VHH binders against Arabinogalactan endo-beta-1,4-galactanase (ganB). Designs and how they scored, part 22

Target 1, 359 residues: Arabinogalactan endo-beta-1,4-galactanase (ganB), of Cellvibrio japonicus (p48841)
Amino acid sequence: NTGVADNTPFYVGADLSYVNEMESCGATYRDQGKKVDPFQLFADKGADLVRVRLWHNATWTKYSDLKDVSKTLKRAKNAGMKTLLDFHYSDTWTDPEKQFIPKAWAHITDTKELAKALYDYTTDTLASLDQQQLLPNLVQVGNETNIEILQAEDTLVHGIPNWQRNATLLNSGVNAVRDYSKKTGKPIQVVLHIAQPENALWWFKQAKENGVIDYDVIGLSYYPQWSEYSLPQLPDAIAELQNTYHKPVMIVETAYPWTLHNFDQAGNVLGEKAVQPEFPASPRGQLTYLLTLTQLVKSAGGMGVIYWEPAWVSTRCRTLWGKGSHWENASFFDATRKNNALPAFLFFKADYQASAQAE
Key: E = the ipSAE of ESMFold2; O = the ipSAE of OpenDDE; V2 = 0.75 times the mean of E and O plus 0.25 times the DockQ between their complexes.

## First folded at step 9 (VHH; framework vhh_gocatamig_d2)

Design r05 (at its last look DockQ between E and O 0.44; V2 from the best seeds 0.00; counts 0 for: pae E 15.6 > 2)
Fold by OpenDDE, look of step 9:
Structure r05 (fold): chain B 359 residues (1-359), chain A 120 residues (1-120)
Amino acid sequence: as target 1 above (359 residues)
Amino acid sequence: EVQLVESGGGLVQPGGSLTLSCAASGFTVSRNYLAWYRQAPGKKRELVAGIYSGGKTVYMDSVKGRFTISRDNAKNSVYLQMNSLRAEDTAVYYCARETYSRYGYDFDSWGQGTLVTVSS
């Protein structure tokens, strides 16, 4: 008994935040040699959830702002998929070791004032999307918030958050979503996102102890390379979290390389160290990893699996770190075949089985 | 700022023991993956032992049963107890904090290293 309701949906989705930029950069996507719309492709292949990244006010890019996010959400919805909006609460990438406060809020030192700013921003964003009939089904409050959120870059603290501050801030985001949902009568599930299951164990415990409790879904990034949990052990962590907090666990980020080759000037994030003995860095290995992972999550009573940026293909465009993609070797598109769809797409429609309820 | 400072290296006879220390600052050791690496002259740096935030440990095969990685949360430090040292264990030993990055740059932090020489 995972303590999770029997009627919990199971999502198999993708983060498609980069698609608009990639297309603007000249990227094309193919299925069986034919050019296709990537959103429609994912939907046709069985994806039912699209995750979308939102930055606060990034000046270094024209994408992942509210305008771009609106486009992405619209494309997802038009293709018949549900959506998860990911608030980074930053002007740049957030990750377990980087949570930079938006420049617009950098002057705010008072926690309550900052919480208000976050609340207002979240509310305004949701309202704007709602006006466009693009309200997401799920809202992720923060991204991989392992460390304290909204930190100054020069004084960034790694490790245990100041929970007096952090709880106030996180709860302000949660409350914004809750209040908006209540006000409008439109349901939105709140996701909190922690990188790696081992970190979720201590983080959600501390979160609970400090009053962060009003969320619906535990979101996890899971990359075997950086987790103490091997793939077969992942269900144990999921079960522990679900049994402890009585909330479903969703893998909101994962990926696996289909090759170790680098097709551009941008170094691949997932290299040789990412390769597990059981899954070679091949199109088939990538698929097998996804099938195995997703089945394990389903068996554990999880809420779903989202692949991170499967459409971040190699282009002439630059990131903050160089030209091209850091992720093309982990995409769902074969760079050697003009970005033709890889077998990885089969993971969306695979027949995953729920664990037999112990009679 | 994240900092790691190794200490405890030195000359030791074969069969001897040595304890390396890594003092961390700027982050909480108990909430991070920490590892010891070593690099012998003319060889590539290799993982010796790691300790995950949850306390799970991992070792290279050649040091299993001889080396033990541990941490002291109060001191925010990681240790490598090395027993039954062999000439082949001679290397500069580094402690590192490892974390994943999706963005093509490394968040790993390294100490300056400490030399361990095993010789009769």
Scores: ipSAE 0.169, ipTM 0.647, lowest interface PAE 2.1, mean pLDDT 93
Fold by ESMFold2, look of step 9:
Structure r05 (fold): chain B 359 residues (1-359), chain A 120 residues (1-120)
Amino acid sequence: as target 1 above (359 residues)
Amino acid sequence: EVQLVESGGGLVQPGGSLTLSCAASGFTVSRNYLAWYRQAPGKKRELVAGIYSGGKTVYMDSVKGRFTISRDNAKNSVYLQMNSLRAEDTAVYYCARETYSRYGYDFDSWGQGTLVTVSS
């Protein structure tokens, strides 16, 4: 058995969904000038949870399919980290702007038939991973599901016009995870994931009213640039969610630029407007942002913080979006020093207090 | 079907004012991040002003204090009030639902543009 703290662990993690692709594109990662395996580096620096996205059948890439996800989960497990599998339930990124039904399910218009396809896919995926001893510790049923999931592209609505349909589909995924866990006796925590705290306050109210209640964790993306909640205000939203729904909150995505310089032809998503007054876009500012955020989350009783794609570095590879990385200035690796580790890694091992006693 | 239709462009003198309108359909303006971008000949598109779903606004430095972004949820529309116009503001102005994506632009998130010309 573990100690009392392990009954309610606080995670400090990383989404490492791009690492296999970056390495295939020739990327190397360094710490103190020495080449390192990035999964082992994150573990050695104190990361304890790896998040990885899964697409259903994305034909525009060879990555984030089950084979690639299995490799990522294996690398995380071998380095001693727990894992979170992030089902997008789509052939591409899902986010507040799009939740497109996979092509394989595009013919399905009946909600019960679609719910069964989602259930079977979730179950089959978990079973396949379990056979490899790669069953994740946590599963996200959807990614940034701010709008109705599994929408047809030609009738996309940026909202949830049919909450009954949305609830049926979400509960189908939740039930698939619960049923698999009961059948095998292997615990899996269920995460529902909404981008930005202000949107979660509305969404979880609607979810409860429509019978979506059987989940374990409220997952949030937090990017201060796009939130009504400044960093000092974030604890208020966390407290409200936890007090209202009696579920721990975890920040499953965040990031902060360590520079405003663009190192390749890809434009950086986090530019000058991402910079907050207290945290310059510098290696120290990136670290200080993470230390501050993580302390605030822990003081509010939250469950953890996961950094999004800290290993998505610049390479010569071409993706759907062009050459390079749109995220290199938010990675934990210094492009000017051959991807040597940045000070941001220190956030994993910092000593965070359970409450914010200092004013 | 997502549509953004800009209007209100035209010729104005330096120091003048102009109001751009963006009528949105296929999505709810109040639940999205909306922005005005502009592109002068030979230049890249640049963010001018944005409005978050909760109503927070942001502006590029050169227009701060001169331009105001706003929205009317009942009309599902976004506006750009442009005051104290300068020759440097001459551009095609685009209304966009900027993607929350970390990967760049969604092709469905742009209007066709409206030309603003600031000259004597």
Scores: ipSAE 0.000, ipTM 0.173, lowest interface PAE 15.6, mean pLDDT 87
ESMFold2 (binder alone), look of step 9: mean pLDDT 81; pTM 0.807

Design r06 (from q06 with T107E; at its last look DockQ between E and O 0.37; V2 from the best seeds 0.00; counts 0 for: pae E 13.0 > 2)
Fold by OpenDDE, look of step 9:
Structure r06 (fold): chain B 359 residues (1-359), chain A 121 residues (1-121)
Amino acid sequence: as target 1 above (359 residues)
Amino acid sequence: EVQLVESGGGLVQPGGSLTLSCAASGFTVDRNYLAWYRQAPGKKRELVASIYSGGKTYYMDSVKGRFTISRDNAKNSVYLQMNSLRAEDTAVYYCARETYSRYGYDEFDSWGQGTLVTVSS
């Protein structure tokens, strides 16, 4: 008994934040050799949740702003999928090592004032989406917030968050979602997101100790390469978290390479070190990884698994760091076959079993 | 700024002991993956020992039972206690922080300058 409600949904989804950009860059997606709409494809293949990244005011890209996010959410909704909105609260990528404050807020030094700005931004964003009938089902407050959020780049601290500040800021985001949900009567689940299960163990403990408690879901990024937990060990961490906090755990990011080949000028993030002995870097290996992971999460009583950017294919477009995709070898599309769908899609409709409740 | 500074290397006789230290700055060692690597002349760099943020440790087979990786949070340092040193342990030893890097285009891994360990009679 994980202490989680028996009727907890189990999502199998994908982060499709890059799709609009990829298409604008000339990308096409295929299934059985035929060109398809990727959102419809994912839905048809059994995906039931789409995660969408939102940057505050990125000037280096035209995508992942509110306009682009609205398009993505609309496409997901039209395809019949639920949605998770991921607030980065940054003008660029956030990760466990980077949590840069938006430029618009950089002048704000008072924590309360900054919290208000975050609250207002969150509220306004939700309101805007709601006006479009695109209110998400889940809202992730922050992205991989292992370190203190909304930090100045020049003074970025990689250690333990100043929880006096950090709790105020995180709670302001949570409160914004709660208040909006309450005001409108539309339910929204709040997700807090930490990278790797081992970090979640200490982070959520400290969060709780500092008054960050009003969330619904523990979101985890899980990449075996950077975790002390092997795949078979992952359920232990999930169980510990669920038993401790009585909240469901969801893997909101994971991925596995279907090949080690690089198809473009951008280096692959997942290389040889990402390959586990049990799962070769092959289409079948990728699928087996996903099936195994998802089953383990289900067995542990988790809330779901979201694959990160399975549609980030190679294009002529550039990232901040180069031309092409850093993730095409971990996508669900075969670059050697004009981005034909890979076997990985089978993980969406697989029959995952819950663990038998010990009578 | 993230920095790692190794110390403690030197000349030691076979069977001897040596403790390497790695002083970290710009991050806390107990929240990060830290590792000791070594590179012998003409050989590839190899992982010797690592300690995860949760405290779990790893050792390469050839050093199991002889080497111990540990950390001191108060000193924000990682150590490698090396006992029963052998000639084949001769190498430059590096301390490294390996971070979660989903985007892969940034160099999130940090390395010290290395410290030379020479095991010779």
Scores: ipSAE 0.074, ipTM 0.614, lowest interface PAE 2.5, mean pLDDT 93
Fold by ESMFold2, look of step 9:
Structure r06 (fold): chain B 359 residues (1-359), chain A 121 residues (1-121)
Amino acid sequence: as target 1 above (359 residues)
Amino acid sequence: EVQLVESGGGLVQPGGSLTLSCAASGFTVDRNYLAWYRQAPGKKRELVASIYSGGKTYYMDSVKGRFTISRDNAKNSVYLQMNSLRAEDTAVYYCARETYSRYGYDEFDSWGQGTLVTVSS
């Protein structure tokens, strides 16, 4: 530890996986009308954790590979923020709908051999980052692993038909992180990540029953539009998870629209259906959502809140899915003011009160 | 594979009622966002009603108080009860499931084949 405190604080962070790509596409970011480096802006506004996704070998893009991730981690650390590396263990996004095995491993049918490939990949990645002094403070072993990981694309199942296989593979990734941390003496916290609290209640029970227990943090995506848990009900799910498994819960993904306006041809993922009764789709509503969520998480004894892709702004670039951004109305940057910072940035420095101690 | 199968459409007099059913397979309706859309001839498809995984419902203004979306978790089905039907409700009605994705996909990538509702004297 080089004199920087390595504590487990309450995190207020951002997933900044798109920033390098957006800047290559000509995006600029502003605060009070002046161009800023977004990593420095987030740090200056009080963010303390940057999350970044890593794909194994996504040949269809130049981003979210180890080179791009290394740049993101370097920018985050230079701005003084801690980092969370989010292994997707796939060549594309993983989520509750898909957990596709990387092409490089598609020939491996034996679970023990696949577990070794996953172990070695995780270890080699950490070693490469460590060599650059970019070892993350936290690692996600998988992303939104609601369904069985490393599935073949042509036989995808929306479930976990073989928990013994799933557990072997998940534990392989966990063990790789643990072994690396022990060998080097450098602490790394392990996160297991499930989309939506209701799914986590089921998943972590199954995981425990199948021997997946050696992790530090329960990571949740929380998007109220898609959850059985309204924002006021969220603390109940957090409490149940923490009381049952004795692991802190962190919200590793959330977002809220600051407008319902479409700024380009890309449709908004968070449209009218995303709007909650208490929070208008406005700059103030986006901030109030974040303040409320973050206070509820902290009061429940949770570990933090990470906003997903607050810097994914609209550009002229085409992606696999078309031109523009499906997330521009959920960013922290006002498209009507040349991507000037929105009030949502205030959530990082707000004074959140911890839960009262038990009597 | 996700599959949605609608039924219950037909010819109805103005002021009448119909119940549309949507049988789902490949996922559970209680953990998903389900919606009914409709498309009149020559018109764009429009959201009619939806039910969130937590049971919250949404209705377009013109059907509020007349239509009710519901689900039956035991039968893995979602329903649209349509009362006080009007000629303007004539359309093909589709059941849809939202794909939980933030990568720029259409938020509904699973649709049924539709069931025709005709409201005419």
Scores: ipSAE 0.000, ipTM 0.244, lowest interface PAE 13.0, mean pLDDT 87
ESMFold2 (binder alone), look of step 9: mean pLDDT 79; pTM 0.789

Design s01 (from m01 with S31D K56S Y110S; at its last look DockQ between E and O 0.34; V2 from the best seeds 0.00; counts 0 for: pae E 10.1 > 2, unsure alone 64.9 < 65)
Fold by OpenDDE, look of step 9:
Structure s01 (fold): chain B 359 residues (1-359), chain A 121 residues (1-121)
Amino acid sequence: as target 1 above (359 residues)
Amino acid sequence: EVQLVESGGGLVQPGGSLTLSCAASGFTVSDNALAWYRQAPGKKRELVAGIYSGGSTVYMDSVKGRFTISRDNAKNSVYLQMNSLRAEDTAVYYCARETWSRYGYDTFDSWGQGTLVTVSS
């Protein structure tokens, strides 16, 4: 594992993008039966990094815009945690199956013009945050960008990206971050994010071949259910990526159900199929999964693990698909006990050891 | 148990109208996203219209202005009003409950049995 810089931090963090919305919808969080501020709770429990998603101009929600993101970043900072800003570059969820161009940019057909729009948007966003003293420590340029970014919905392609276009667009985002960092003298690490290790292997190869090389961190989503890599195999992929590109790998999304019960009308994403033989869908199973995963990542020389939306609890709030949470059964809060903190919080302060080979 | 039951299909002449109904049980329609799909012989199933939990709607281009998806909360049902029907609208129409989907899992967790719509002179 000779490709990872000495003294690379190891983050154990959480994506807390939903917290403001949940609270606005009446959610409360508890620790040992007492109401707590969730950001402070995560910090107190040992989380040191908060990931925050940003949509361009979503009309179906009033959250995850710059205003809401600013609030989240401020809460994270006030709690003493570092921050990772996740640019979706979309008005809705981006994932390996959809990368929809913002409506505001849909009329732009020229790649250079679109790249400029992306650059300007990224720069303006960072500048706005900086004015508020909320500049993130890491910036994720795109979210799970397995397929070509900024695609029209009606012509979405799931295959290999047009890398002439895609590289130009991704690099424009990267360059925006680099230029802003350079201009201001404030360091920002750039993260590129691919879903599942098997996809990262081919994607980053192609990215490199097409001139996408100026990033600092390889971000991965890892969900065993949707990966070709079993949990014990994950270190192999991490090592390969780190040895190949000489960049640290960080799991920027993962989760595990603490129950298979559904507490609301919104269908849960993680069901029986998510359950691994080694880790039952229980509070203890969830914790054990996280401890195991995080240790494996650490041993492989990885840069950290971020749990995805551990505070997305059941409320009256709606997604496009349902009222409530699609994720309450994978949260860190027990819906049966008024959202009391689950054992999963213990993974933040666990003693993880680096392997001799990773040092 | 989540169930969807379609009805209202039949034979109609070009230019005619038809209303499809989807009766839901086991969940609240107003708190979920529902959609109508159709599958013509020899073709893939395609989205016709959807209604999100918040009430926003989406339509395939070929049915815009002709079809309308709606909900009746009291009846816990979803409807597809089809006007100005064309021969190419001939298909089995399915009602489905949409769920949040991501890499490797289904976008819909429940389907009805379907109802046949035949548009012919």
Scores: ipSAE 0.457, ipTM 0.789, lowest interface PAE 0.9, mean pLDDT 94
Fold by ESMFold2, look of step 9:
Structure s01 (fold): chain B 359 residues (1-359), chain A 121 residues (1-121)
Amino acid sequence: as target 1 above (359 residues)
Amino acid sequence: EVQLVESGGGLVQPGGSLTLSCAASGFTVSDNALAWYRQAPGKKRELVAGIYSGGSTVYMDSVKGRFTISRDNAKNSVYLQMNSLRAEDTAVYYCARETWSRYGYDTFDSWGQGTLVTVSS
């Protein structure tokens, strides 16, 4: 051809944090009617990055602890995929409203002492994984950190973070990753993760003004239903972030329903209101959403797209949210066909046109 | 059909206590997340407290230590115990079933009719 080739890696990945738990609860995964290992299936279909969440010490589950995360990372590595470790820095889910301090640190009121606990935990986790040859390629310092991190348990927080505290804590996690990488000579990219593009535009401005600058990747959750940015508008936010901060943007979470049917007693998170006019809630609509999103992200010069929990299927086990899966209708597996793979898997190997012009 | 019926509102002196009740039908409270919201005249509706299907609870900062959300699975009901009431707590209180959302105030499934709490002397 006559154009300039794009040498920037572009990831197409999946968050597979639930797989070990679902299999322990009796779930099986199939492709073309045959039982498959889901990690190998994702890799065979073209996925190249596995994201996995880590909770500090969740007493309500046996999963998403270091032992379970190590198993997930090993399965991903054995299948030939790169890995992204997603520190929640909490004993449970973190999100834009909820960033609960781990109980083990709840007694710490001094910010510098808390920053040290965060630093040591991050370092010890990386060292433990490194000893198993499972050091991740990317690390998220926090998950959906829209609000101030490490807040008192059972408190919903509102408003603007205390940026003196927030920056100290965020930089402590970043420094732990940087120091480990430098000491060992093993590269790790640092991701900061904000839910929804509109929030990231404000948040990264505040972060820069308060000295949180030493990261590599801007990670976004993108769910059209909950964003001020429609899918066609998403490239504008990506471009603004990348032009302002000179960091690539990666969509680290997205999802779309392949049906509105509810297969269990757990209510679907992505219901009728999640449906966009262009993409019906069908297997083809789910695929078309992913193809469209991923092409838009790549054209904007973004770094990749990760689908959230495509393997969180319904089982008889209970979770924090009750029996079943609130995400079954957004998975890549057809509950009516014994969790047989859906057409959405085709998004990993589709031929996406890169931007010819570097940004 | 999903139905939520709030009760227990009324006029209370500052520093007083009140218990709100929410009777649910058409679904099982132990299998769902439920929350109390409130709306003062001319204000936006705001989350007050939530209870997850596993029994864990969450509170807005201004009510923590004063309000307690609880449920009775046998009666399929959710409660809000409100202590040390202040004028700022005056609002219509709503019980809601949360469609689980990781993004805050989005995607509400069902609401009750509301019950008025007035804190004044």
Scores: ipSAE 0.005, ipTM 0.362, lowest interface PAE 10.1, mean pLDDT 87
ESMFold2 (binder alone), look of step 9: mean pLDDT 78; pTM 0.777

## First folded at step 10 (VHH; framework vhh_gocatamig_d2)

Design t01 (from r04 with R31S; at its last look DockQ between E and O 0.45; V2 from the best seeds 0.00; counts 0 for: pae E 9.7 > 2, unsure alone 63.6 < 65)
Fold by OpenDDE, look of step 10:
Structure t01 (fold): chain B 359 residues (1-359), chain A 121 residues (1-121)
Amino acid sequence: as target 1 above (359 residues)
Amino acid sequence: EVQLVESGGGLVQPGGSLTLSCAASGFTVSSNWLAWYRQAPGKKRELVAGIYSGGKTVYMDSVKGRFTISRDNAKNSVYLQMNSLRAEDTAVYYCARETYSRYGYDTFDSWGQGTLVTVSS
């Protein structure tokens, strides 16, 4: 077992991309009944990494643009946390089934030209953040890029990527990060992100075969509901990936419901089907899931676990899909107690043990 | 538009065999989790067999060794080969897709219209 380097950090973090939007809509967060700054709360509770998404030019929202992202990064930094910047390379959400090219680039049909545009955009973004002293520690090039990136909406392909195109585009993003890091002397780790471990197994193999090799971290979304791997089986996939590519694996998205109740008009994404036999949909069940998952990842030699949008609480405002939160039942805040912090916060400071094989 | 269309149901004698087909459109079968469910009269819908995007298959205990789920990527279709059919296998069989949607999408599940399988002497 070729474990990760002994000096590889283990992050326990959160994606806090929605926080500014939620607060703008009047959301408040509490700890022990007292209102708190959510970034400071996460930091105080032991979170050491904040993940933040960036859209290219989303006209349907005022958030997750460079300005909003800068605010989020600043808040994270001020609270003493490291940061991971997630380039979606889209004007909207990207996921394993959607990778829509930004409108600004839609006219570009030449792959090289498009690669240049992506390179320049990545570089310019990093430069802008650097000028603000907000350069991230990690950069995720693409988001859940299970399918070919930068696709036209009307011709979206769900099959095997055209790797002649896809490798060129992904590598342009990677190169942009590498070049900027080199130029400035500021270290940045590159993350490539695939949804679910079973998909990572074939995707990274193909990526490697097609010249996508210059990344630092394998990022995974892991939701047991949508994976071939049960929670106890997750280490097997992590080990296989790490042993094959000699790169650390990080869970960059996961979540678990603390309740199945719906507190607003928006339907909950995580429902009954998300509930695993060993972990009830309860505050304690949510915590136990996180503790178990994180320990398994640590034992397998992984690089960390990031919880997806634990602060996406219910508000009167609309997101892309409607009024309210589709995730309040999987947040770290108790909607029944004015968004008081849930036990889930305890997973940040838990004593996770590394295995000898993982080092 | 996502569509699933089942076919192949019918009347069969105990011990007989039947193959169900599910033709998918609007998505790629090989990139998704597909499953066969069944619902007998007065009973709850239950998972019969599933196939993950990676090709892993799962079966309910009562059909293990008798039923086989498979897919044809070229035809964008999923199949359920049913052998050694029993009276208790009588049900409406549904083809289903579960979408990976951690986002607030309305696309959780897609279902076909179902096809009736009757096992009777």
Scores: ipSAE 0.057, ipTM 0.595, lowest interface PAE 2.6, mean pLDDT 92
Fold by ESMFold2, look of step 10:
Structure t01 (fold): chain B 359 residues (1-359), chain A 121 residues (1-121)
Amino acid sequence: as target 1 above (359 residues)
Amino acid sequence: EVQLVESGGGLVQPGGSLTLSCAASGFTVSSNWLAWYRQAPGKKRELVAGIYSGGKTVYMDSVKGRFTISRDNAKNSVYLQMNSLRAEDTAVYYCARETYSRYGYDTFDSWGQGTLVTVSS
């Protein structure tokens, strides 16, 4: 009979949604000069969770569809990592400014009919993955759902003007996951995902007031450039969310540049303005950012940290983003050394102290 | 169509004040990172002041205490109040939108055409 200990899982993970596409475009990944399989490399370095995005029917690409996602989930499972499936519920990227309804559902104006389409899609996706022994451990019902979900492409939306509609649609996705888990006896945790802590403080209050309560994890994007909360202030937001809703907080997206140099024709999203005073844009600075962030999240009682697209490297391919990678300077791979692994990989195995009273 | 239109520049004496304004259309200022940049002749464009979607502000060191960035969400506009102007503040001032969306297409930023501020006796 032992005393209270911290037995809750703490994830250190990576979103690896681009790996299959990058390899098809000729990318290779190296560690200590040797070519490696990136999924095995992440696992060997201590990553324990792979996040992957899913688009409904993005006809402008061959990737992030169910076939590509199944390959990613298989690679993650074969390397021994748990998985998080990130439903965008759109034919393209979703974020705080856009939550576009899939074209296949654009004709549906009745909220209950739309909720059924969302329910059936979620259920069918989970069933298809389950048949392949690829059922994810966690599911995000939406991605960065700061504004009302499933909006017409022609509509400029500020916030959530119709919470009754929003709650009906969100709960439909949640219920699909819950019903599948009950039917099969296979546990799946539900994540609701909001970009930046200041927005989550407002959003989850409204969600609770409108009956969106049956989720397991508060997921946050945290990019200090775009947040009111500096790193030292982040634990305050985490504590407020956890104390108010009694749900663990997980950082499901973050990133930091290891250089400000641009190695291709694609402009870097994380430029000079992304740099925080304490962490230079250098390999060591990227690592120390991650060590610091992850320790702060652990100390606050959070559930983990997932790095966004550490394997999105420069290639010849053209994507929606153009030729090259807008994220190469935030990857874990050094373009000057044939994509050799950077020191940032050390963050996965660092020894992070819990918030509980520990000797 | 996203547009940013700066106004309020002009000639001013050292120690004087100007208010720059930036009228935005095609997006909401409250959902975006907005900033003022400046470019003096022969120099690179540099950040002067910024305002986050949540309202937090940042400033370059040389203008702290003299300049104030603000926004009016109802008018969809951003302002730069410039006090105690100095000769080194002479530049073309640009309003810019830095979208949160890291998934953007081939362009990341939206810029205005600029407004000239000249500080001289």
Scores: ipSAE 0.006, ipTM 0.280, lowest interface PAE 9.7, mean pLDDT 87
ESMFold2 (binder alone), look of step 10: mean pLDDT 79; pTM 0.785

